# Ledger of designs, part 12: VH-VL binders against p40593

Target 1, 148 residues: p40593
Amino acid sequence: MIHPLIQRLTTTLGYPLLDADGLDRQVRTQPFSVLFFAGDPQRFPEALDVAVILPELVKAFPQLAPALIAGADEARLQGRYGFSVWPSLVFLAGERYLGCLSRVLDWGEYLERIPAILAGENEDLPRIPVLSPESGTPSCSPMETSES
Short names: E, the ipSAE of ESMFold2; O, the ipSAE of OpenDDE; V2, 0.75 times the mean of E and O plus 0.25 times the DockQ between their complexes.

## First folded at step 5 (VH-VL)

Design b9 (framework fv_umesolerbart)
Fold by ESMFold2-Fast, scan of step 5:
Structure b9 (fold): chain C 148 residues (1-148), chain A 120 residues (1-120), chain B 107 residues (1-107)
Amino acid sequence: as target 1 above (148 residues)
Amino acid sequence: EVQLVESGGDLVQPGGSLRLSCAASGFTFSDYYMNWVRQAPGKGLEWVSFISSSGSTIYYADSVKGRFTISRDNAKKSLYLQMTSLRAEDTAVYYCARESFYGKWYFDLWGQGTLVTVSS
Amino acid sequence: EIVMTQSPATLSVSPGERATLSCRASQSVSSYLAWYQQKPGQAPRRLIYGASTRATGIPARFSGSGSGTEFTLTISSLQSEDFAIYYCQQYNNWPYTFGGGTKVEIK
């Protein structure tokens, strides 16, 4: 069942709920998107915190077109973007994958990390990450920005 | 009984290799992120490596990158750490640790550890 | 990497007294901080996660507080089984990092 805090994003705020066809329209029509992968909020309760924060992030970064991913497509599209932690926010420039942020972060961390992700729009990033035990998929879990 | 049991610790020469195993029981192993954490004799805890539930996302501490390989076999409910090019500084008790996926993400279950001694 | 600093390194306390342990992060870890207890020859035991939430089965005399960079573990009315080494750990950023530990010993 869809929790009221998540449902409000589509019913009150008018955010699209995207299946595969909807995602194709989103990436063709929007210069930048933030996709919310909530997962099951009973398994991943931080999804409710992200649902509350997402509208504030959109106000702070108005270039982002927000959308939710339909539950039936979440697992398939997780493979496309290569994150392993729920909930996650996936950032796109058109079809191009820019990066992701998993779990709920401190407000200051969002303000620092989102501009860095968006600044990477011209980097030659893979559009579809490949999930493989051998290759190691990028994680959207919190990561120290200056780590080397 | 929910538990993790490590094995494979041994005395090994510098430059040698060892494979550690961690056997999980009493829970659905394939649902959990897993970690290796080590502790040198008389010293504190040091995180070594992370692997996601599917095995697709892997991270290493800088001190072990290029030398250690974490892997898992969900059908066998086992976690592994393949160690190569071992150094005296790798001497430690190695713990297998489970990370909760209910939004908490801390180490909620630990094994009893297996001792690796690197000496000549 | 985020550096976690625990103080004091050793705290000598008598049974029934209050112990206060500090943990400082070199940059903000929000509330993604856990505390573990370790007794000689044993694996670490979970105590607190999310800076202030007690794990299941942990006595009420253990309390955690703080956010951002400054965190505290308090043990009120310390009991004989509480003499151990305590570690803080941040799980906000990769790599995960632990503090150096605070040994709580009998005065």
Scores: ipSAE 0.000, ipTM 0.502, lowest interface PAE 15.6, mean pLDDT 83

Design e1 (framework fv_concizumab)
Fold by ESMFold2-Fast, scan of step 5:
Structure e1 (fold): chain C 148 residues (1-148), chain A 125 residues (1-125), chain B 112 residues (1-112)
Amino acid sequence: as target 1 above (148 residues)
Amino acid sequence: EVQLVESGGGLVKPGGSLRLSCAASGFTFSSYAMSWVRQTPEKRLEWVATISGSGGSIYFPDSVQGRFTISRDNAKNSLYLQMNSLRAEDTAVYYCAKDIYTYEVSGKTYYFDYWGQGTTVTVSS
Amino acid sequence: DIVMTQTPLSLSVTPGQPASISCKSSQSLLHSDGKTYLNWYLQKPGQSPQLLIYEVSNRFSGVPDRFSGSGSGTDFTLKISRVEAEDVGVYYCMQSIQWPYTFGGGTKVEIK
């Protein structure tokens, strides 16, 4: 069962819900994409916070074409991008992986980190996520909040 | 000065219910995530529940999932923990705790900066 | 769940002498953003827990500089350079890298 806050992104806001085939079309047709991997919000409740903030991110970065990934394909496509934490936002330039942001971040962190990802300046993130066994579970962004 | 005052603890039989309250003052209550943390008679600390500033995001460990409900009333600066189907293992001092982070858009917690004095819950037949 | 193990279980310290407490996690607390989510709390007798140190080494407001935290990955240490009478109590480490948040079993510090 799909949570109403996540379902609203596809039914009310018209964001695509992509399987693997749909993703291949998205990356061929959109200059930039932000892909939302929500996971199960019962297991990963921060997915609901990301669902609320994603439309605001698209308003702030209108060059991004948002899309959700279908639940049946999330695990397989997660392997393509190499993250292990839900929820995650994956950023692409066409077919090229630019970076990802896992869990929910402070608004200021999104405003700082997304431009760096889109410009390819973030050297802390590989072009393609790789598994890092010495660092534990691979992820894009921790749950911590930036403190002023 | 940040103050958190818990109430609602008491003696209850296994299978019973209790509702704990936490009255907050000295900070903008609605801006911060709030949590319940309990301390067992053996002095072990266990995280019980977290709720975001708006009340929209709620987190529980598996041990209380489905039995406990966390809620808040921002107009009254109050946090609640509804405890159902209580077990002997739920016997503890229950603390409300304030997150350091203002929970405006992120929904995440960071660590607990202030704790209340606690209220004692005893589950015994 | 991440398991947090503290040693020793208790320390008896002469006033003015140093004390050291170890905290080990069952998996790394280092996140991909380079931060490590390990915090330390002190519970004085008859009082509620209070925050001492967050993110390994940062002192919370009002915490004396005789308290210091260090460590990385899975191995962390809290040091008190000169133990004072007011430092008696039980010290707890806590990880906040993932749900559920978990605490160490506690280390009791008392004066001889």
Scores: ipSAE 0.000, ipTM 0.490, lowest interface PAE 18.7, mean pLDDT 81

Design e10 (framework fv_concizumab)
Fold by ESMFold2-Fast, scan of step 5:
Structure e10 (fold): chain C 148 residues (1-148), chain A 123 residues (1-123), chain B 112 residues (1-112)
Amino acid sequence: as target 1 above (148 residues)
Amino acid sequence: EVQLVESGGGLVKPGGSLRLSCAASGFTFSSYAMSWVRQTPEKRLEWVATISGSGGSIYFPDSVQGRFTISRDNAKNSLYLQMNSLRAEDTAVYYCAKDTRYFDYLSGAFDIWGQGTTVTVSS
Amino acid sequence: DIVMTQTPLSLSVTPGQPASISCKSSQSLLHSDGKTYLNWYLQKPGQSPQLLIYEVSNRFSGVPDRFSGSGSGTDFTLKISRVEAEDVGVYYCMQGTHWPYTFGGGTKVEIK
């Protein structure tokens, strides 16, 4: 059973609910994505706070294409992005991992940190692939771009 | 079930060009980063190129940068390597290989390899 | 580029005996994401390379438990607890932490 506040994102606002195959289409067709990994809101109640604030973040950053990850695939896809804390928002430029923000933040922190994450995508950066953080590491940060 | 089949190898003179192809089957091709890895006559393995699942990210070592181009056609489940300005040191068996993980998780763990196609650069 | 050094260059093993292969990198392979992208491949005679171990210690699907990988930082080891005839071939370590990807020189394993 999905919590109503999370279910509203897909049913009322039309955000896609992605399995692994759907994620492939999302990263192929969208220049920027924000992926919502909610986890179990009974165990991680901050997921409900993120569910409320995510539509407001999309209004503030309209270049972001939001999507939810299907519950059955969350643990499998978590390994790709390596975050250890639920809930998390993962930011992508096409297929490229830009960073993530775990738990719920104050509004001002989102407004400061998201532009820094998005600014990580530019031509002046080394052309070294950004690798996802390891599963089991501490919460994500917007400056967590991995380069050798 | 899952396989990669390479073609296009041959004998070519220094300064010449050659295009390699790799036909994929048995998996969702567009979901995986693909690479070319070559093996010299001395049996040394050398990474040549990587392309992401969508084709949006491409990586080369300095030794082939500007001379080689990697591309893919996801509708045809095919990977390509265009090799220009070939040198004697490019002589090798060229393998196409699939990364174990897809999207932006590039591990270099190649779980499926082609049979290899031989490129000989000789005057 | 990261230099990967394998020792020994070759070893001859009596069937049922253990074998150990060392792989050393010129720089730490610990990525800032906390992972160590050190992989092991086996190339049997006349065949393409095949994945044995990924990310230091994870056996790939179908790889027998007699194979084990260990190590951290710059020092890594592949162990075969009881070498069998089908284990003959050349073993390569490979790093995926730093671009460009680089391979070790290979260790040839033969039966005595």
Scores: ipSAE 0.000, ipTM 0.516, lowest interface PAE 13.6, mean pLDDT 82

Design e11 (framework fv_concizumab)
Fold by ESMFold2-Fast, scan of step 5:
Structure e11 (fold): chain C 148 residues (1-148), chain A 123 residues (1-123), chain B 112 residues (1-112)
Amino acid sequence: as target 1 above (148 residues)
Amino acid sequence: EVQLVESGGGLVKPGGSLRLSCAASGFTFSSYDMSWVRQTPEKRLEWVATISGSGGSYYFPDSVQGRFTISRDNAKNSLYLQMNSLRAEDTAVYYCAKDTRYFDYLSGAFDIWGQGTTVTVSS
Amino acid sequence: DIVMTQTPLSLSVTPGQPASISCKSSQSLLHSDGKTYLNWYLQKPGQSPQLLIYEVSNRFSGVPDRFSGSGSGTDFTLKISRVEAEDVGVYYCMQGTHWPYTFGGGTKVEIK
């Protein structure tokens, strides 16, 4: 079962739900993409917050073609982009990996960080990173800690 | 020495269930996608299922979707195929196969195959 | 699904002579990453399939240089420069570019 807030993105807003083959078509045909890796909302409730904010991000950055990744392919495709925290938004220019934003962020932080990602300020990132099953992958967002 | 050894095949009636196992040795099991491929009595090869190295993703063709489940136990270096609602057309030799290292870009290049285990669905 | 068509269905070869097997796909196997995931396998009598060639033209480790693969798009060829007795078996092409993965129907190679 898909949560209604996430299901709305595909059924009401018409965002594609991509398996591996669908992703290949997306990166070939779209100049820029934002891929939503939601994970299980029961485990990662921030996925519901990202599901609500994603349409607003697309309005602010209309050059982005949004898409969801099918649950069966999430872990496999996660390996290409190297994020370790759910939910995550992955940004691509065609096939080129531009960066990612994990968890839900403040609106102002999205407005600051997305233009930098799209401008290629993370150009040192590999085109398609490979995930090693023996090692963890880093989060795309800094860890928030106010405790010592 | 890299080896895959299947077991669990047998004779089963239509509508029945069967669980196949594959024991892996000689490589870092959790680093590789694993697949099941079957060969029909007519010698046609059919891909049946793939599971990612982490176990987080599963892939099936429409012919077995909803009836078969693929799983793995990385601590035991073991791959499984649970087959439910078996049909006569599921009769085949079932091979477990190791994919090459990279995810989707090299998936489907099966570099190591087991010896196969025979599944016969008949009265 | 992508249909993989192999020709010929069978081939009888005199030892030392060359052999050629064709594999055609119902649509292009060129992946968006610029690679083509077309593989060749050999199944010797009584044995499991073994990988010969991956990504059109790359010989797998231990495969003799008598074997070569070529092609692009929808048309692919496996060639054996000098067929030896140990090359007898059924050859299968397979595409890994698109889900679901699909195999050709096989080409049986026999010695005359």
Scores: ipSAE 0.000, ipTM 0.491, lowest interface PAE 17.5, mean pLDDT 82

Design e12 (framework fv_umesolerbart; at its last look DockQ between E and O 0.04; V2 from the best seeds 0.00; counts 0 for: pae E 16.2 > 2, placed apart)
Fold by ESMFold2, look of step 6:
Structure e12 (fold): chain C 148 residues (1-148), chain A 125 residues (1-125), chain B 107 residues (1-107)
Amino acid sequence: as target 1 above (148 residues)
Amino acid sequence: EVQLVESGGDLVQPGGSLRLSCAASGFTFSSYSMNWVRQAPGKGLEWVSFISSSGSTIYYADSVKGRFTISRDNAKKSLYLQMTSLRAEDTAVYYCAKDIYTYEVSGKTYYFDYWGQGTLVTVSS
Amino acid sequence: EIVMTQSPATLSVSPGERATLSCRASQSVSSNLAWYQQKPGQAPRRLIYGASTRATGIPARFSGSGSGTEFTLTISSLQSEDFAIYYCQQYNNWPYTFGGGTKVEIK
C-alpha cells in the first residue's frame, strides 16, 4: 500500500498527483515546479526522507509548485527528464527543465543548490521541455545509474 | 531586482474605456502568474483579476466581470487590463502584482510578493 | 466569497509598545493568510505569509499567529517606521480577498 508519509503529501497537503496530462497542465500554469518522483519506498527508502523534507522545501521556496508523480507514470516521464535514480526532485520553469536533485540531501545543501538551480533560468526563452535522450542534459547522472 | 511599472491611468467619463499596461523586468515574466489589484482613494485593497503564466487561466472579480479583460504578452514582458463600461466605482489606483504561484489543479492559491507603483484611473462626469 | 474582517479600524499606540491587530475570516482559510504593510504613497509590502511565516527582510518584532478563521498580527516593540495601514489577505480560495485594514497611528 502507499506509505503514509507519501500519502500525506496528496491527502493532507493537497499536492497534485500528476500523470502525463496533468503534468502538461501544471507546466502551462505554474512558473516553477518541483516534481517528486518517489518510486517505491520499499526499494528506495530515501524517498520517505524526501517526503518529510519536501513540504519544508516548499515553505522555504514558495515560488515552487510541488507535485507528486503517479507511480504508474514515473517510467514514462523519466525519459522526458532523463534521470535514473530514485527518489528525485525535478525542477522546472514552466515546461523547461532546470535540473534535479536525487536521493536525500542535508538541509543546508538544499538551501545552497535550489537557488542555484532556479537562478540558471534564461529570460525570454520559450516554455518548452529542454530534454532529449541524445543530449544527456539532465543533471541526475543517468550514465552512472543506468549501468552503462 | 523585480520591477513592475504601470501606465495608462487617466481621467475618463462614465461608460468610457481605458487600457492599462504593466511593464515587467528583473524576473522571468513568462514564468509567473500576474494580477491586477486596485485601491480606491482612501479605501482598502480589492483584487481585480488574475492571469496564469501561459495566459490559459483567467479569473475576474465579480465587480468587473464582463467589463474588464486581462491579457499578457510574454514576448514583450507586459501585462494589460482593457477596461470598458467604466463606472465611478472603478476610480482607483491600479497595481500590477506578481503572484508567487498558483496550484490550479489543487485549488490552492498564493499571495503577492511584488507590486508596481500603481497608475491612477479616475472616472467622473 | 470569503469576507475578511479586520479590527480595530484604528489602533493608537505609543512607540516601544505592543500592537495587536485582528483578522477574522467568514469561513476557514486554514493557514493561507498573508499580512501587508502600506505606508502613505507606497504600494503594499508583504510582511507575513502562511499566517505566521515572516517574509525575508521583515524584522523579528513582527509576528503572525492563528489558523482557520482567527488571525493576529503582533508588533512587539513598535518603531516609528511601523505607523502604517496593515491589511490581511486570504489566499485559500478564489477570489483573493483583503480585510478592510487597520491603521496603526501614534498615540
Scores: ipSAE 0.000, ipTM 0.467, lowest interface PAE 16.2, mean pLDDT 80
Fold by ESMFold2-Fast, scan of step 5:
Structure e12 (fold): chain C 148 residues (1-148), chain A 125 residues (1-125), chain B 107 residues (1-107)
Amino acid sequence: as target 1 above (148 residues)
Amino acid sequence: EVQLVESGGDLVQPGGSLRLSCAASGFTFSSYSMNWVRQAPGKGLEWVSFISSSGSTIYYADSVKGRFTISRDNAKKSLYLQMTSLRAEDTAVYYCAKDIYTYEVSGKTYYFDYWGQGTLVTVSS
Amino acid sequence: EIVMTQSPATLSVSPGERATLSCRASQSVSSNLAWYQQKPGQAPRRLIYGASTRATGIPARFSGSGSGTEFTLTISSLQSEDFAIYYCQQYNNWPYTFGGGTKVEIK
């Protein structure tokens, strides 16, 4: 019961759909990952827009290994990465959380923000940006510790 | 005794399709990730595809993406590889391989601990 | 993808002699390197994982060493049953990749 535009990412483009074992292997084997948390497309229709743009982002940033999160694990991992808005793209360097981009953004915003996120591998504490109603492009808040 | 038995290899024409099976016994199949690895006649080993224990996470080698589909049936303790649009370069013995992890000082490490005997797929020119 | 290069392609050794096989990765794979043995007409079997950890049931004459990009498999006193092709494999990055193999021939 997965929307065709999202299902295409796994069936046609071969993006992995990560369960817990898959996520562990992805973060251990890929220098950089972009994890797509789609949510329910009926509830969050921008997930379909992100599904369309994600392959173009991977072409622009070929160092990113894209993956989707299995639906059963999305809510659990939302707690781990601390985002509150669906859909979200979570960026990792190996196991290390680098940041996220929530909702669909303008192409120019992706081109500006993704390099900044990837450059943050020397940052120990991720900054939590404030949401800007004018820009309409919220960023997610990472969880600082596994407990909180 | 851990045993993996592949079947389904055959002679097929280019553009054809074929389905390989791997029957597992001697271990809790549903607890382990599985792989397909192939070996062209007289050549080395090439990793083809991975599937996690639940069946949700799947990876493919670039050479087979869009043409091969890996799947598993944990109740039947079986692993499958559906091959379409076969090419001469897909000619190989196909092995299924059991994937395990162990904890070392560096963290989790993965490797293939058991392999099946292989099944030969020949794609004529 | 990470390219694994094994050398030599063929190694001729008399029984009782030491055999040393090399495996080089095109970029660092840390210690995430396994060695497999394949005898003629048989499936591969595990020998070493984590670059240096011997798998259960594997004789002590087999040892692995190395980290990063350069790895070695050593057979300290080659036996007749060690005639085989040996493959290294990295599991540090997707896709997993194997070396081209080293054939150990007994003189």
Scores: ipSAE 0.226, ipTM 0.690, lowest interface PAE 3.2, mean pLDDT 84
Fold by OpenDDE, look of step 6:
Structure e12 (fold): chain C 148 residues (1-148), chain A 125 residues (1-125), chain B 107 residues (1-107)
Amino acid sequence: as target 1 above (148 residues)
Amino acid sequence: EVQLVESGGDLVQPGGSLRLSCAASGFTFSSYSMNWVRQAPGKGLEWVSFISSSGSTIYYADSVKGRFTISRDNAKKSLYLQMTSLRAEDTAVYYCAKDIYTYEVSGKTYYFDYWGQGTLVTVSS
Amino acid sequence: EIVMTQSPATLSVSPGERATLSCRASQSVSSNLAWYQQKPGQAPRRLIYGASTRATGIPARFSGSGSGTEFTLTISSLQSEDFAIYYCQQYNNWPYTFGGGTKVEIK
């Protein structure tokens, strides 16, 4: 069950709930996106704090199109952006990864960091290598059974 | 307002032990990586140790490795530095320093956005 | 470790004048450089991060520039409160390392 505070983002505020296909549409249509990877709030209670902060961030940065990632797709889409800490806000310019802010930060830190992320000036944010899907094929080299 | 208050600095003999504490307030302590940085009298700054927000990742400067132990209690909003086998060259003001970021998957952190006022450790015979 | 070298060790400047401080890295640190100000008996204060980004609350007279191995902190018009020691710090590689500092004193 989605926690009520997180559910409010979609039901009350009208933020899209994105699966993988929805995300692809989002990044093609929106100049800037902030993706909320909430995770399980029982495991990551800070997700609830971020759920409260996110609407205020969107007000402060109206160029950001907010979206909530669907729980069933979180693990898959996490792999796309390479973050390991929950919750996370992922910032995109179209399809381009700009950065990630994980856990809950102080309001002043969001105001300081987000402009730099959006300007692409945060070159210092680890560019999570987009794991090319090609590198994950374990070349199962067939063991040549040398018939002795 | 972010506050970091160090304590535990004292005069100790070479080979002695000392435990420093840093009390944090004004921010979500458990969300940030923390550091110890020291400054010998009349000298520059030297990074000493790092601990991630969860405490799962720790780094030490070579000068203190095997002698110092960094730890944290997120419930108490406190950072600690257990020092053992103290040497004269360990004489310094020890600062608690907050990281700007929580932690990166790459094991990389960033600059220090807030510092405490420091606590003086003197190692002398 | 990456060695950070600051120059000059001491810079004598008159109030209202420009101060230029240099920081050199022994190897590239990209833009992973911060500047700190330290006054006597006080904790260091963050000024610049990412080589050129001014921290919140830092006056516009402070600016950082550079990338790779060469960095500069500029104070466009020195104020009385700016007389202090300034440190650069790289956070590109473990262990993080500081420069030796530049003391800015009144001429």
Scores: ipSAE 0.005, ipTM 0.606, lowest interface PAE 10.0, mean pLDDT 88
ESMFold2 (binder alone), look of step 6: mean pLDDT 89; pTM 0.882

Design e13 (framework fv_umesolerbart)
Fold by ESMFold2-Fast, scan of step 5:
Structure e13 (fold): chain C 148 residues (1-148), chain A 124 residues (1-124), chain B 107 residues (1-107)
Amino acid sequence: as target 1 above (148 residues)
Amino acid sequence: EVQLVESGGDLVQPGGSLRLSCAASGFTFSSYEMNWVRQAPGKGLEWVSFISGSGGSIYYADSVKGRFTISRDNAKKSLYLQMTSLRAEDTAVYYCAKDIYTYESGRTYYFDYWGQGTLVTVSS
Amino acid sequence: EIVMTQSPATLSVSPGERATLSCRASQSVSSYLAWYQQKPGQAPRRLIYGASTRATGIPARFSGSGSGTEFTLTISSLQSEDFAIYYCQQYDDWPYTFGGGTKVEIK
């Protein structure tokens, strides 16, 4: 990503910028990850708000290993997690998909929702993040349904 | 609801060319690696070719390198196999197979869905 | 390439009996091994992955075990619908390689 607020996450804070290969490494090495799918900030201005809040979320939830997804791989990897809205934060326990939070939320909502996601309390989510008709798509906030 | 439908199999003379197609539906096609796997009459399964979701990574079995070309059109949700310089040993049912991204398997994947197959016969 | 060897080539069993199928890799594939079932005129169907994890919808009578170079597929209380050819596949390294198959037929 080019925008200074998003670029700061990788250059100043040292967050990895992951393509598909990098993501494979991340999920194998980190107990918990939060993946930032920014989209195009000019089309999705809330991506800049999420870029500002993400470091604060990591401070509040230090077990999360943050990473950004390279723009060229966002559409491909979006399908693996089933969200339809940019920006989105995808939460993983190792290789397992736990849930997502789309768009920017109020701080209180992050404090309420993230612990529930990390506790694995979304019983409708597949154990393996496979987007298929039998698995369905995971819910994100605000909730939006995506269909193929 | 996941469906993979192969087409294009035919009778071809040795040295000829043929293009196979696989139409995908029921999943986000661009997010998954795709493969061609073949099975000669009365024989076992043989992996032929792999293509990543973006089309950026491609691998071939040694038996088909330089003769076969795998490609995909994500907008059309279709996978292709262009076959040239066909030999009698290429006679087989060709299956389109979808990789599953499972965290347990790491980067290298196994096949969760297969098409019905399309028969290619190379004979004079 | 990694060579996968299945034995026996043909296994004759009666319904209700236990069937044990073997798969051996020429080098370690850790647990990156899958099992498929194929009935005549049909495409293969996934059964087991990661050497021992049953795929969704696969009955508990199917179980996989092993790691490294030696793997086993066990079908307990074999049912009439289980007569098929079974293939193992390693997915640890390129190229993907399959075993020659074990045909499970009625005694």
Scores: ipSAE 0.000, ipTM 0.465, lowest interface PAE 17.9, mean pLDDT 81

Design e14 (framework fv_concizumab)
Fold by ESMFold2-Fast, scan of step 5:
Structure e14 (fold): chain C 148 residues (1-148), chain A 125 residues (1-125), chain B 112 residues (1-112)
Amino acid sequence: as target 1 above (148 residues)
Amino acid sequence: EVQLVESGGGLVKPGGSLRLSCAASGFTFSSYAMSWVRQTPEKRLEWVATISGSGGSIYFPDSVQGRFTISRDNAKNSLYLQMNSLRAEDTAVYYCAKDRYTWEDSGKYYYFDYWGQGTTVTVSS
Amino acid sequence: DIVMTQTPLSLSVTPGQPASISCKSSQSLLHSDGKTYLNWYLQKPGQSPQLLIYEVSNRFSGVPDRFSGSGSGTDFTLKISRVEAEDVGVYYCMQSIQWPYTFGGGTKVEIK
């Protein structure tokens, strides 16, 4: 990731940048994780807004272990979680998928949705989704643009 | 009142593409998951795709996985289905359906409470 | 995938008489949350499907009380206590416990 606002998350704040192998370690060692799928910030400029808000979310919810996903593995790992909109924050309890929040939300929405996601009580979709283990070809979801 | 109006259907050759749209009104669009459900010429109903209220989660059956894309524009109260690599078996009436599911209700309701009028897609040589 | 089987395929009924439609699933629709995710839809001729009953036995708003749903596990029944002319159409059961959501093949209800 080359944009300074995204790069500072790894270089200044020390958030791990995970490929598939790194993600395996993250989910085994952290009780809760928030994974940042930024995409290309030139294509998905809201990724810069999420990059700014993510440290504030971690301060508000210190149980979350933040991590960025390496660009080369974003499409492959996106298929594991089934979102199609960039940027996205994916929430996990160990290996268990809890939910996601796509694009940038206002602060009040984050405060309402994150506690429910972490409790496993509320999500945008049914809590019984079946996700394909395959993410290569065919893709679980195409990477669709954000911006009207 | 809840209204869902589909458009974009038509005749297309195998391997072609179509983009369906659904204009929603009468409810807080961004709060509800939305789905596409198709009905074959033989009158069988098949679920095609679901997208969460925020757009962050998307689900497809194996039959369309990798060929179809569902998306939404909450500012415009609109739902879309991009259909690529169309096959004869994709010939159907495509309905936009409002899921009852919402995170505000603690995610406890999983069914389609309202359906649009449908738009016809015919894939033929 | 969960397979949904409806019987009969068609039903001809005299107005005022009762009708009963069966729906069977290839596996239990009871979720660990205690709910059973079985829904019924009606498609009248020339119209879109409309919700009749959700979660086995709950009537959707505006649905007359002559419609009732019952059942548990894998066996479900939709009953119409006194069929009226406006009840003509194709009835579908649907499971929403598991992706992909699946529908029964439909039961056509006609009047003689």
Scores: ipSAE 0.000, ipTM 0.504, lowest interface PAE 15.6, mean pLDDT 82

